# VH-VL binders against SWR1-complex protein 7 (SWC7): the designs that were tried, part 2

Target 1, 125 residues: SWR1-complex protein 7 (SWC7), of Kluyveromyces lactis (q6cpf9)
Amino acid sequence: MSTQNDSIALLLLQITLYHQQELAHADSSLSLDELLVEPIVDNTVVEKFTSHSMVQIYAPELAPLNIRSIKGLISDLFTNTNIQEPKNLITLANHYYSERLNYLQEEKIPELIQQMKDEYRKLAE

## First folded at step 10 (VH-VL; from y03 with heavy chain S33N)

Design z03
Fold by OpenDDE, fold request of step 13:
Structure z03 (fold): chain C 125 residues (1-125), chain A 126 residues (1-126), chain B 107 residues (1-107)
Amino acid sequence: as target 1 above (125 residues)
Amino acid sequence: EVQLVESGGGLVQPGGSLRLSCAASGFTFSSYNMNWVRQAPGKGLEWVSYISSDSDYIYYADSVKGRFTISRDNAKNSLSLQMNSLRDEDTAVYYCARESTSVTGWLHEYYGMDVWGQGTTVTVSS
Amino acid sequence: DIQMTQSPSSVSASVGDRVTITCRASQGIRSWLAWYQQKPGKAPKFLIYKASSLQSGVPSRFSGSGSGTDFTLTISSLQPEDFATYYCQQANRYPYTFGGGTKVEIK
């Protein structure tokens, strides 16, 4: 999984998670605790995800995906993500957020700092 | 500094239509969920409609479903309520109200409505 | 829908009095309850959220308590500016519903 894939995964989880909260808030027959484990994925999630600027710009290949494909992506996150705690939308989101944070701290930011130093040296010459 | 200003109220006959507007200023309107709440003369508060910040989620009170339409234009910092097939019982002061929310971890919490406009009066009478 | 019942509908009190208003939900709403103050001809003012959390800028003489179905708003020492109508509101789920209101008037 690439770092870009992690970001997209996190976005999908965020959208899906918020959707569950809205559904549970609107329908008393729905339990948020259950939805966190078995989320409802409908056209609202699909449209929100595929139309998101982050997807349009950084993962345009995902823009044409249908509801079946999006359900598949979410299912894959539940099955293929390696975490110690029980899997739900929150623990998965925590995982991918942590992965993103680690990448920024350990790789991306140091890289940018180095680039800045290099540019500074060039300007000093 | 944070302000909501309603407009568009007036006198209409039963079966008529009105469009209410709410102008927001002093805060990032596009980041907040919004509500309409009404109050009949001498009566209590009644929630009318909700719209999420991105308009993806909209809800109505049963009393107005099929007759009222909530919408927003984030670029213009405006909230609207199209009211059709108005009835006598729709007579009220209509308030736009900003939803107060917080995030605990990944979960959004709704606390109530922290900012209200001054209200606009709608009178339905023959 | 969740029905919110406030009591009393009105209360006469004097400055300095302790005033207690009750709000009962028809079903459990955990702590998702808000309180508002409304003065004549004015919009409601947000006072308390999550049953007991005081909104910024609200005097400490206001307090909220309760969970589940029974909630209470307390004004420890009534001030002249506190004469108004108070409303509870459940924020547990749609549709949002308000109590019938409690008018605090001068004795």
Scores: ipSAE 0.759, ipTM 0.902, lowest interface PAE 0.6, mean pLDDT 95
Fold by OpenDDE, look of step 11:
Structure z03 (fold): chain C 125 residues (1-125), chain A 126 residues (1-126), chain B 107 residues (1-107)
Amino acid sequence: as target 1 above (125 residues)
Amino acid sequence: EVQLVESGGGLVQPGGSLRLSCAASGFTFSSYNMNWVRQAPGKGLEWVSYISSDSDYIYYADSVKGRFTISRDNAKNSLSLQMNSLRDEDTAVYYCARESTSVTGWLHEYYGMDVWGQGTTVTVSS
Amino acid sequence: DIQMTQSPSSVSASVGDRVTITCRASQGIRSWLAWYQQKPGKAPKFLIYKASSLQSGVPSRFSGSGSGTDFTLTISSLQPEDFATYYCQQANRYPYTFGGGTKVEIK
């Protein structure tokens, strides 16, 4: 999975996670612990995700997705993410955050440092 | 300075309408959930309505549901409460109040209301 | 809805006294309980959140305790500026609900 996809996945998880909290806060019959494992995905989640600037700019192909498609994406995250701990919205978010952080530390930042060195060399010539 | 200032209160007849406004300053208004809380003369505090920072989540007390509408304009740092079909029991000082929240890990925590306006008085009377 | 019951409704006390106010929730609210102070003609002031955490700027003579259904606000040594009405509020569920208030007045 690309680093860009990791960021989009993380965004989806954050939106979905917050939604579960709001639902549980409003409905005493709902358990947040259960919703973290089996989240409710409705039009609020879809609208927040598809209209988000990150999606609009970096993943415009996801903008037209409907509830079913978004549910599918979330389901795929649960199914295809390789973690050892029990899977829920929090542990998934932790995973993708970690992946993003690793990319920044191991690849992106070193790359930028090298670019800066190269530019400095050019200026010194 | 963090501040909320309510306006729009006044005298209105039963069945009438009134629109309250709350002007926010000194903080990033668009980052905070907001509430309306009212207090009848000589009585306690009563929560009226909640609106999330992005307006995606709105909740009302049963006593005002169907009659009151909460809204916000983040570009103008403004919170509003449209009150229709007003009743005598709606007579109160109305406060806008900022919700204090924190994020622990990925979870949002709701602490309470840390900033209040001075209130605006609504009197419903024939 | 979650009902919040405060006791006593009023208490007469003197400067230097220890004052204790209780708040009971009709169901478990974990630690999502806030306390407010209100003086006549003024807006409520945020004192305590999460049952026992003092808001910034609140004197240390104020303290909160409890979890689940039973909560307590304590003023260890009452000061002249502490005469006011105090309210508890649950933040566990919508609708938010307040206690009936406790008026701390001069003996």
Scores: ipSAE 0.817, ipTM 0.917, lowest interface PAE 0.6, mean pLDDT 95
Fold by ESMFold2, fold request of step 13:
Structure z03 (fold): chain C 125 residues (1-125), chain A 126 residues (1-126), chain B 107 residues (1-107)
Amino acid sequence: as target 1 above (125 residues)
Amino acid sequence: EVQLVESGGGLVQPGGSLRLSCAASGFTFSSYNMNWVRQAPGKGLEWVSYISSDSDYIYYADSVKGRFTISRDNAKNSLSLQMNSLRDEDTAVYYCARESTSVTGWLHEYYGMDVWGQGTTVTVSS
Amino acid sequence: DIQMTQSPSSVSASVGDRVTITCRASQGIRSWLAWYQQKPGKAPKFLIYKASSLQSGVPSRFSGSGSGTDFTLTISSLQPEDFATYYCQQANRYPYTFGGGTKVEIK
């Protein structure tokens, strides 16, 4: 049921991860390895996330969130996501990507096949 | 055909200003990070400035910081470089260059500049 | 800033020769190294990225190797169209920096 939450979580993780790369690419005192575990979340991350069309369309309740709330969402992803690997932005992103793929394989594709079968039966009678 | 065309070069006195433009065609300009690179007569290449596809990340070489401003207009497929307080050492051919990148395992890989314009010449002379 | 040192500054060679150009970074840049070819009056041409990956349309006689601080561009059998100046560029960190160039000229 929460496929949209997984896609939104993945979006936030991707935006946050890219930001860490740019910060480390521009500032030699920053370690990407450390930032992947404890990311810097500033207004750039917030603005890119809250203005993103996926958020505006599929999670409009998140669009007005401020930086403190967005930091909280990221912290919640670290706290509440249960994975075997050590947690960082990459392993969390892999998790939500895998959850999205599993949903497509196990739920959405079979649902579409059944809808096509139902439509065929209507046309045949 | 992927193409970048620079314009706006010319002769200017020290302390003067010029605005360079780069027109992009044949690719989705709004998806690419862009650079300015310059080459003084008889010299090597010097990176000048960078702007990300969404303009959220902008960087300058120390030699031009505070005097040059990079900008882009994705609706018009154009990149610009505003050059103020020009000096003799700013004399060069200025190239517009498209950055080549990829994403592997959620990480961006920075490859270099795969498409270059033919350049526009800026001469700063009294 | 990461300084890039190319060697030699020039090389005189004949068609068919094997030409080797080196590039050294002042600190580790992993494999984030590009090579460019530039002919007089023309823009640089992108040859190699990630130290060893050949850009589409570049002849297979060009190859790159290295990681960390030491990198090499090799032309296995020099052709008339290969007489040019070659530049390395690190893409590991802003500001991006280029080597001083290596001019490959006919002997």
Scores: ipSAE 0.648, ipTM 0.847, lowest interface PAE 1.5, mean pLDDT 92
Fold by ESMFold2, fold request of step 13:
Structure z03 (fold): chain C 125 residues (1-125), chain A 126 residues (1-126), chain B 107 residues (1-107)
Amino acid sequence: as target 1 above (125 residues)
Amino acid sequence: EVQLVESGGGLVQPGGSLRLSCAASGFTFSSYNMNWVRQAPGKGLEWVSYISSDSDYIYYADSVKGRFTISRDNAKNSLSLQMNSLRDEDTAVYYCARESTSVTGWLHEYYGMDVWGQGTTVTVSS
Amino acid sequence: DIQMTQSPSSVSASVGDRVTITCRASQGIRSWLAWYQQKPGKAPKFLIYKASSLQSGVPSRFSGSGSGTDFTLTISSLQPEDFATYYCQQANRYPYTFGGGTKVEIK
């Protein structure tokens, strides 16, 4: 429900996805298409995610997580995200991006516009 | 003006060391992946090393692996190449180059090197 | 490692001629190919990326084509300032590799 959770999920997916690209770019025995479905999660992913400012600020409970827990979070994203398409890092990222856009468009932007109108009205008095 | 300026080249004996520097200006250095590319006298271009914008991904050509170390300091907008155990085949002009990339559908696309410095010359001879 | 082979190694042509340079990769590189121009004593200049996309500021007489293993750089009407050596480079996998170069000389 929370847009912060969607943004944190998207961050983890983006970090994980980029890591798969770099692994496949450096090692011809690795297939990116397979890695998108079953990603390799190592300490690079863990350290980039747990040290990221979004995690430190908006999800500090995740900062001390170890590799096993981060693998668990990624597995939970594959298991628990309800989408129509076959699940991979790209389709999951599309989902959380769409959820974030929908929140901004339908909830947050109208709320901010109303706050700005109210503040302008107070200043004009 | 987007600019890269290399320095630190010179004459050195085999087995010696040099440290090359590349000063970046006119763009957000910390957002770009960087490369070193060299060119021996009268020869073609040879890629030497790569470092990602956050330094998490570093790669070397086999010819320099274990002898050269790429690094960057994003606070100072500088890229470095520490060159140890130099050999005569390391004689070249060394270029600092900025990688051009894009993201399409969550996937990074690797385009090549869109900005180059003028180069610094390293000569390894007895 | 992916070997890049350029042909010809040199070409002598007149102003106004069409010049074609080929680049062949030892394995498929999709469309991840760049072309560079280098004049004597200068750094390489980025011309084309993604096999066929023209870098900003590059004259429209330059074009690129190809995918997979076979790629072509074409100069539709050679100008005096096009005297240079041209290099292809694959960006599909580390280590990045360059072709051996094609020297274009004005007759």
Scores: ipSAE 0.622, ipTM 0.848, lowest interface PAE 1.7, mean pLDDT 91
Fold by OpenDDE, fold request of step 13:
Structure z03 (fold): chain C 125 residues (1-125), chain A 126 residues (1-126), chain B 107 residues (1-107)
Amino acid sequence: as target 1 above (125 residues)
Amino acid sequence: EVQLVESGGGLVQPGGSLRLSCAASGFTFSSYNMNWVRQAPGKGLEWVSYISSDSDYIYYADSVKGRFTISRDNAKNSLSLQMNSLRDEDTAVYYCARESTSVTGWLHEYYGMDVWGQGTTVTVSS
Amino acid sequence: DIQMTQSPSSVSASVGDRVTITCRASQGIRSWLAWYQQKPGKAPKFLIYKASSLQSGVPSRFSGSGSGTDFTLTISSLQPEDFATYYCQQANRYPYTFGGGTKVEIK
């Protein structure tokens, strides 16, 4: 799993999580607590995810996915993510958010700083 | 200054149509969920319709389902309510209202409506 | 749908009086209850959210309490500008529903 995949996973979780909140808010027969563990994935989630600019730009191979494939991706996140706490949309989102943050702080930002230094050195020569 | 301004109200006959507009200013309109709420003369408040910031979630009161259509144009900071097949009981002042929300972690909390327009009057009469 | 019942429908009071308005939900709404103030010919004003949280700019003489199905709005010392109609609203789920209103008028 690449860092870019972490960002896309986080996006999918965010979209799915918000969807569960809206559904629970609209339908009294639905329990948010249950939906956080077994989320409903429908065409609204699929459309929001596949049409998102982040997916279009950084993961275009996911743009043509259908509802079955998106359900599969979410299921894989529940199955393959390594966390200590019980798995639900919130704890998964926390995990991938943390992973993204760590990448930015420990790798991406230092890399950019180094690139800037190198460029400055070249200009000074 | 945060402001909502309704327009489009008027007198119409039963079965007629009317389109209300709400112009938003002073805040990032595209970040807020919006509502229409109406008030019949001398009566209480009645929620009419809700639309999420991205228009992906829309809800209506049973009294207007199939007749009213809520929409928004975030580029123009505009909210609309298309009202068809109007009835006498639709006579009311119509308010657009911004939803007050908060995010705790990943969860959204819905508090009510913190900003209201001045209202626009719709009168349905033969 | 969740029905909201306010009591009383009207109350006559004098400046300085303590005024109490109640709101009952037909089912549990936890703390997702808002209060509004409306003066004649004006739009409603947001007063309280989550049953007891005071909206910014609202005087401290206003307070809200309750959870589940029974809620109360209290004005500790009524001021001249407080004569108005008050509404409760549940924000627990769609469709949003309001109470019938309570008119606070001059005694």
Scores: ipSAE 0.792, ipTM 0.911, lowest interface PAE 0.6, mean pLDDT 95

Design z03
Fold by ESMFold2, look of step 11:
Structure z03 (fold): chain C 125 residues (1-125), chain A 126 residues (1-126), chain B 107 residues (1-107)
Amino acid sequence: as target 1 above (125 residues)
Amino acid sequence: EVQLVESGGGLVQPGGSLRLSCAASGFTFSSYNMNWVRQAPGKGLEWVSYISSDSDYIYYADSVKGRFTISRDNAKNSLSLQMNSLRDEDTAVYYCARESTSVTGWLHEYYGMDVWGQGTTVTVSS
Amino acid sequence: DIQMTQSPSSVSASVGDRVTITCRASQGIRSWLAWYQQKPGKAPKFLIYKASSLQSGVPSRFSGSGSGTDFTLTISSLQPEDFATYYCQQANRYPYTFGGGTKVEIK
């Protein structure tokens, strides 16, 4: 299971969340509390996400996605992410952030330590 | 240390154009949202325009919308205001101002404008 | 747009006096209010953010209070350097709007 999927999900959530704040800041008819649960997704979100270097490098298959597909990805995050808290952009972002930290602690650091030991052993022979 | 310096003000005829510049130093310019605020002689402060750190969010006061264009060049630490179709009521000292914000739990908080330039004077008269 | 009504327009006071300036928003702005001090020929100086938080380097004789629509700036013991014009500004929503200013003058 790839940690890049969690990082890409977190990126999409962060871009989407900030967009909601700016929309609510500019338009008194919009409520941030409601937008955190049912976000508005438009070309600004799509362009910021698909052009982001993390997407271009680590998930290039997502770079050509249109607005309908990006809306679908966000909907999938709401539907498929299993958390105990009420789901909104903030609680979803917390979830993917903590999964990235757990990956570093449980998998990546031990793996790097073992690789260093293996390379040292090869140099000693 | 932290500094904003405006330039480009002057005397201009109604219907004319001016371009204001604001040079930033002593901080990471690309991390901050920026504003233009003006003050007519003997009057109070009036917000003119806003641009986000990445230029994706731009807003104008109704009084200048369609005539003024805010922009920034993060590589040059420069904020600009292109002013077209100038009117007598645009006569003012123009300040560039840095927005103060914080992030708490993924949310941005908007505090006001913590750093201001010295201002540049625009006079529009026949 | 959110209108900011500031009162009084001016106040005459002596060194050592307590000065109170009020600011009313036409709609709720929660606590997203800033206060500025401006001296003639100078740019505004940031004093208070979030209605009551004192900006670093601002003397403790300045304080702010309020939430919703009604806000107050207080100078507990006026000093000679405090004679200036004071502005409130809401940061709750674009367009950002300022009060009309309160000029604090020597009596």
Scores: ipSAE 0.563, ipTM 0.829, lowest interface PAE 1.9, mean pLDDT 91
Fold by OpenDDE, look of step 10:
Structure z03 (fold): chain C 125 residues (1-125), chain A 126 residues (1-126), chain B 107 residues (1-107)
Amino acid sequence: as target 1 above (125 residues)
Amino acid sequence: EVQLVESGGGLVQPGGSLRLSCAASGFTFSSYNMNWVRQAPGKGLEWVSYISSDSDYIYYADSVKGRFTISRDNAKNSLSLQMNSLRDEDTAVYYCARESTSVTGWLHEYYGMDVWGQGTTVTVSS
Amino acid sequence: DIQMTQSPSSVSASVGDRVTITCRASQGIRSWLAWYQQKPGKAPKFLIYKASSLQSGVPSRFSGSGSGTDFTLTISSLQPEDFATYYCQQANRYPYTFGGGTKVEIK
């Protein structure tokens, strides 16, 4: 999965996670602990995700997705993400956050530093 | 200075309508969930309605469901409460209140209401 | 809905007294309880959140304790400015609900 995909995955997880908290807060019959493992995905999640600026700018192909497709994406995150911890929305979010952080530290920041060095060399000539 | 200022209160007949407004200043309004809370004369506090920062989540007390509508305009730092089919028991001081929240390990925590307006008085009487 | 029951409804006390107010929830609310102070003609003031955490700027003579269904607000040494009505509020679930209030008045 690309670095952009990691960011989009993280966004989806954040939106879904917050939705579970709101649902559990509003409905006494729902358990947040259970929802973290088996989240409810409805039109609210779909609309928040597909209308988000990050999706529209960096992943426009995901903008027209429907509820079934979004459910599929979340399901794929649960099944295909390789982590040692038990899988839930929080541990998945931690994983993709770490992946994003690692990319920034190991690739993006060094690249920017190199660009700066090159620019300074040009100025010194 | 963080501040909330209510307006729109007044005298109205039963069955009438009234629109309350709450102007926010001194903080990033669009980042906070908001509430309406009312207090009848000589009585305690009663939660009325909640609206999330992005308006995606809205909740009402049973006593006002179907009659009251909460909304917000983040561009104008404004919170509103449209009150229809008003009843005598709706007579109260109405407060807008900011919800205090924190995020810990991806989880949002709801602490209560840390900022309140001065209130606006609604009187329903024939 | 979660019902919040405060006791006593009123208490007469003197400056320097220890004042204790209790709040009971009709069901478990973990630690999601807040306390407010309200003076006549004024809006409520946020005092305590998560049952025992003191809001910034609130004097240390105020303290909260409890979890589950039983909660307590304590004023260790009552000051003149503390005469007011106090409310508990559960933040565990919608609808939010308040206790009936406890009026702390001068003896």
Scores: ipSAE 0.805, ipTM 0.912, lowest interface PAE 0.6, mean pLDDT 95
Fold by ESMFold2, look of step 10:
Structure z03 (fold): chain C 125 residues (1-125), chain A 126 residues (1-126), chain B 107 residues (1-107)
Amino acid sequence: as target 1 above (125 residues)
Amino acid sequence: EVQLVESGGGLVQPGGSLRLSCAASGFTFSSYNMNWVRQAPGKGLEWVSYISSDSDYIYYADSVKGRFTISRDNAKNSLSLQMNSLRDEDTAVYYCARESTSVTGWLHEYYGMDVWGQGTTVTVSS
Amino acid sequence: DIQMTQSPSSVSASVGDRVTITCRASQGIRSWLAWYQQKPGKAPKFLIYKASSLQSGVPSRFSGSGSGTDFTLTISSLQPEDFATYYCQQANRYPYTFGGGTKVEIK
């Protein structure tokens, strides 16, 4: 429902996912398939997330979080997100992206269209 | 016109230092990962170093690790390579190169280097 | 490190000939392979990415194929401007590595 919560979750998932890809790209002993299910979360992920402008503007309470807390947020995304597909960083990201699109299509865009119609009608009077 | 222009090459003695610069223009430099690639006289291409668009991921070839430092200044559209403890085998033309990537299904795809500078020559000799 | 073996090291050909260059990776690189053209005294020019996709502005006589470990660059009808050295490069994993090059010379 909440665009900000879904967008913040998607941001964390994107940062975490890209980090796994770079780790596997640099180290042939790491399996991307395994990392997508059990990601490595280190200070690079934490610093990119907590310093991100979306976090500082829309979720400032998350900016001072440490690595333990960020690992907790990621764990919560895996345990608490209800999807039918097997859970990994990609399927979780797809979920939050779809929730954001659904909110825009079903709720926000119709509200904005109505506000525009009301403003246009008042100007035409 | 998309351009990369290297500078800072020259003659140095073994054990010396040199700093290469690469000026970018005609594109949003801060959106692209960057590489240094070198070519010794009469030889093939050798990748030297990589830096991500936000500087969070930096990698080096084993032959230069610990001696060379890649950096970028996105506000100035510049890429740099600090070269210390230079050796005869570091003699080469040095190119800066822009990485081409795409995203498919949340995964980045690494395509290669689509824009190259004309190179700057480094000669390490007594 | 992924070794890239390119063959032949040189080829003599005439204008209009079909030229085929091969590149083998020491381990699987999926489709993360690029091809470059380089003329003497010049920087490499990006030709092909993802094994078979032509970079914008590259003539259609150039084509690439392959996946896994074995890759091919083909020039269907060699033109005078195509006499150059060609390099393959894997982008599957750091360190990025290049083939040894194939010099295409006029016969």
Scores: ipSAE 0.632, ipTM 0.845, lowest interface PAE 1.6, mean pLDDT 91

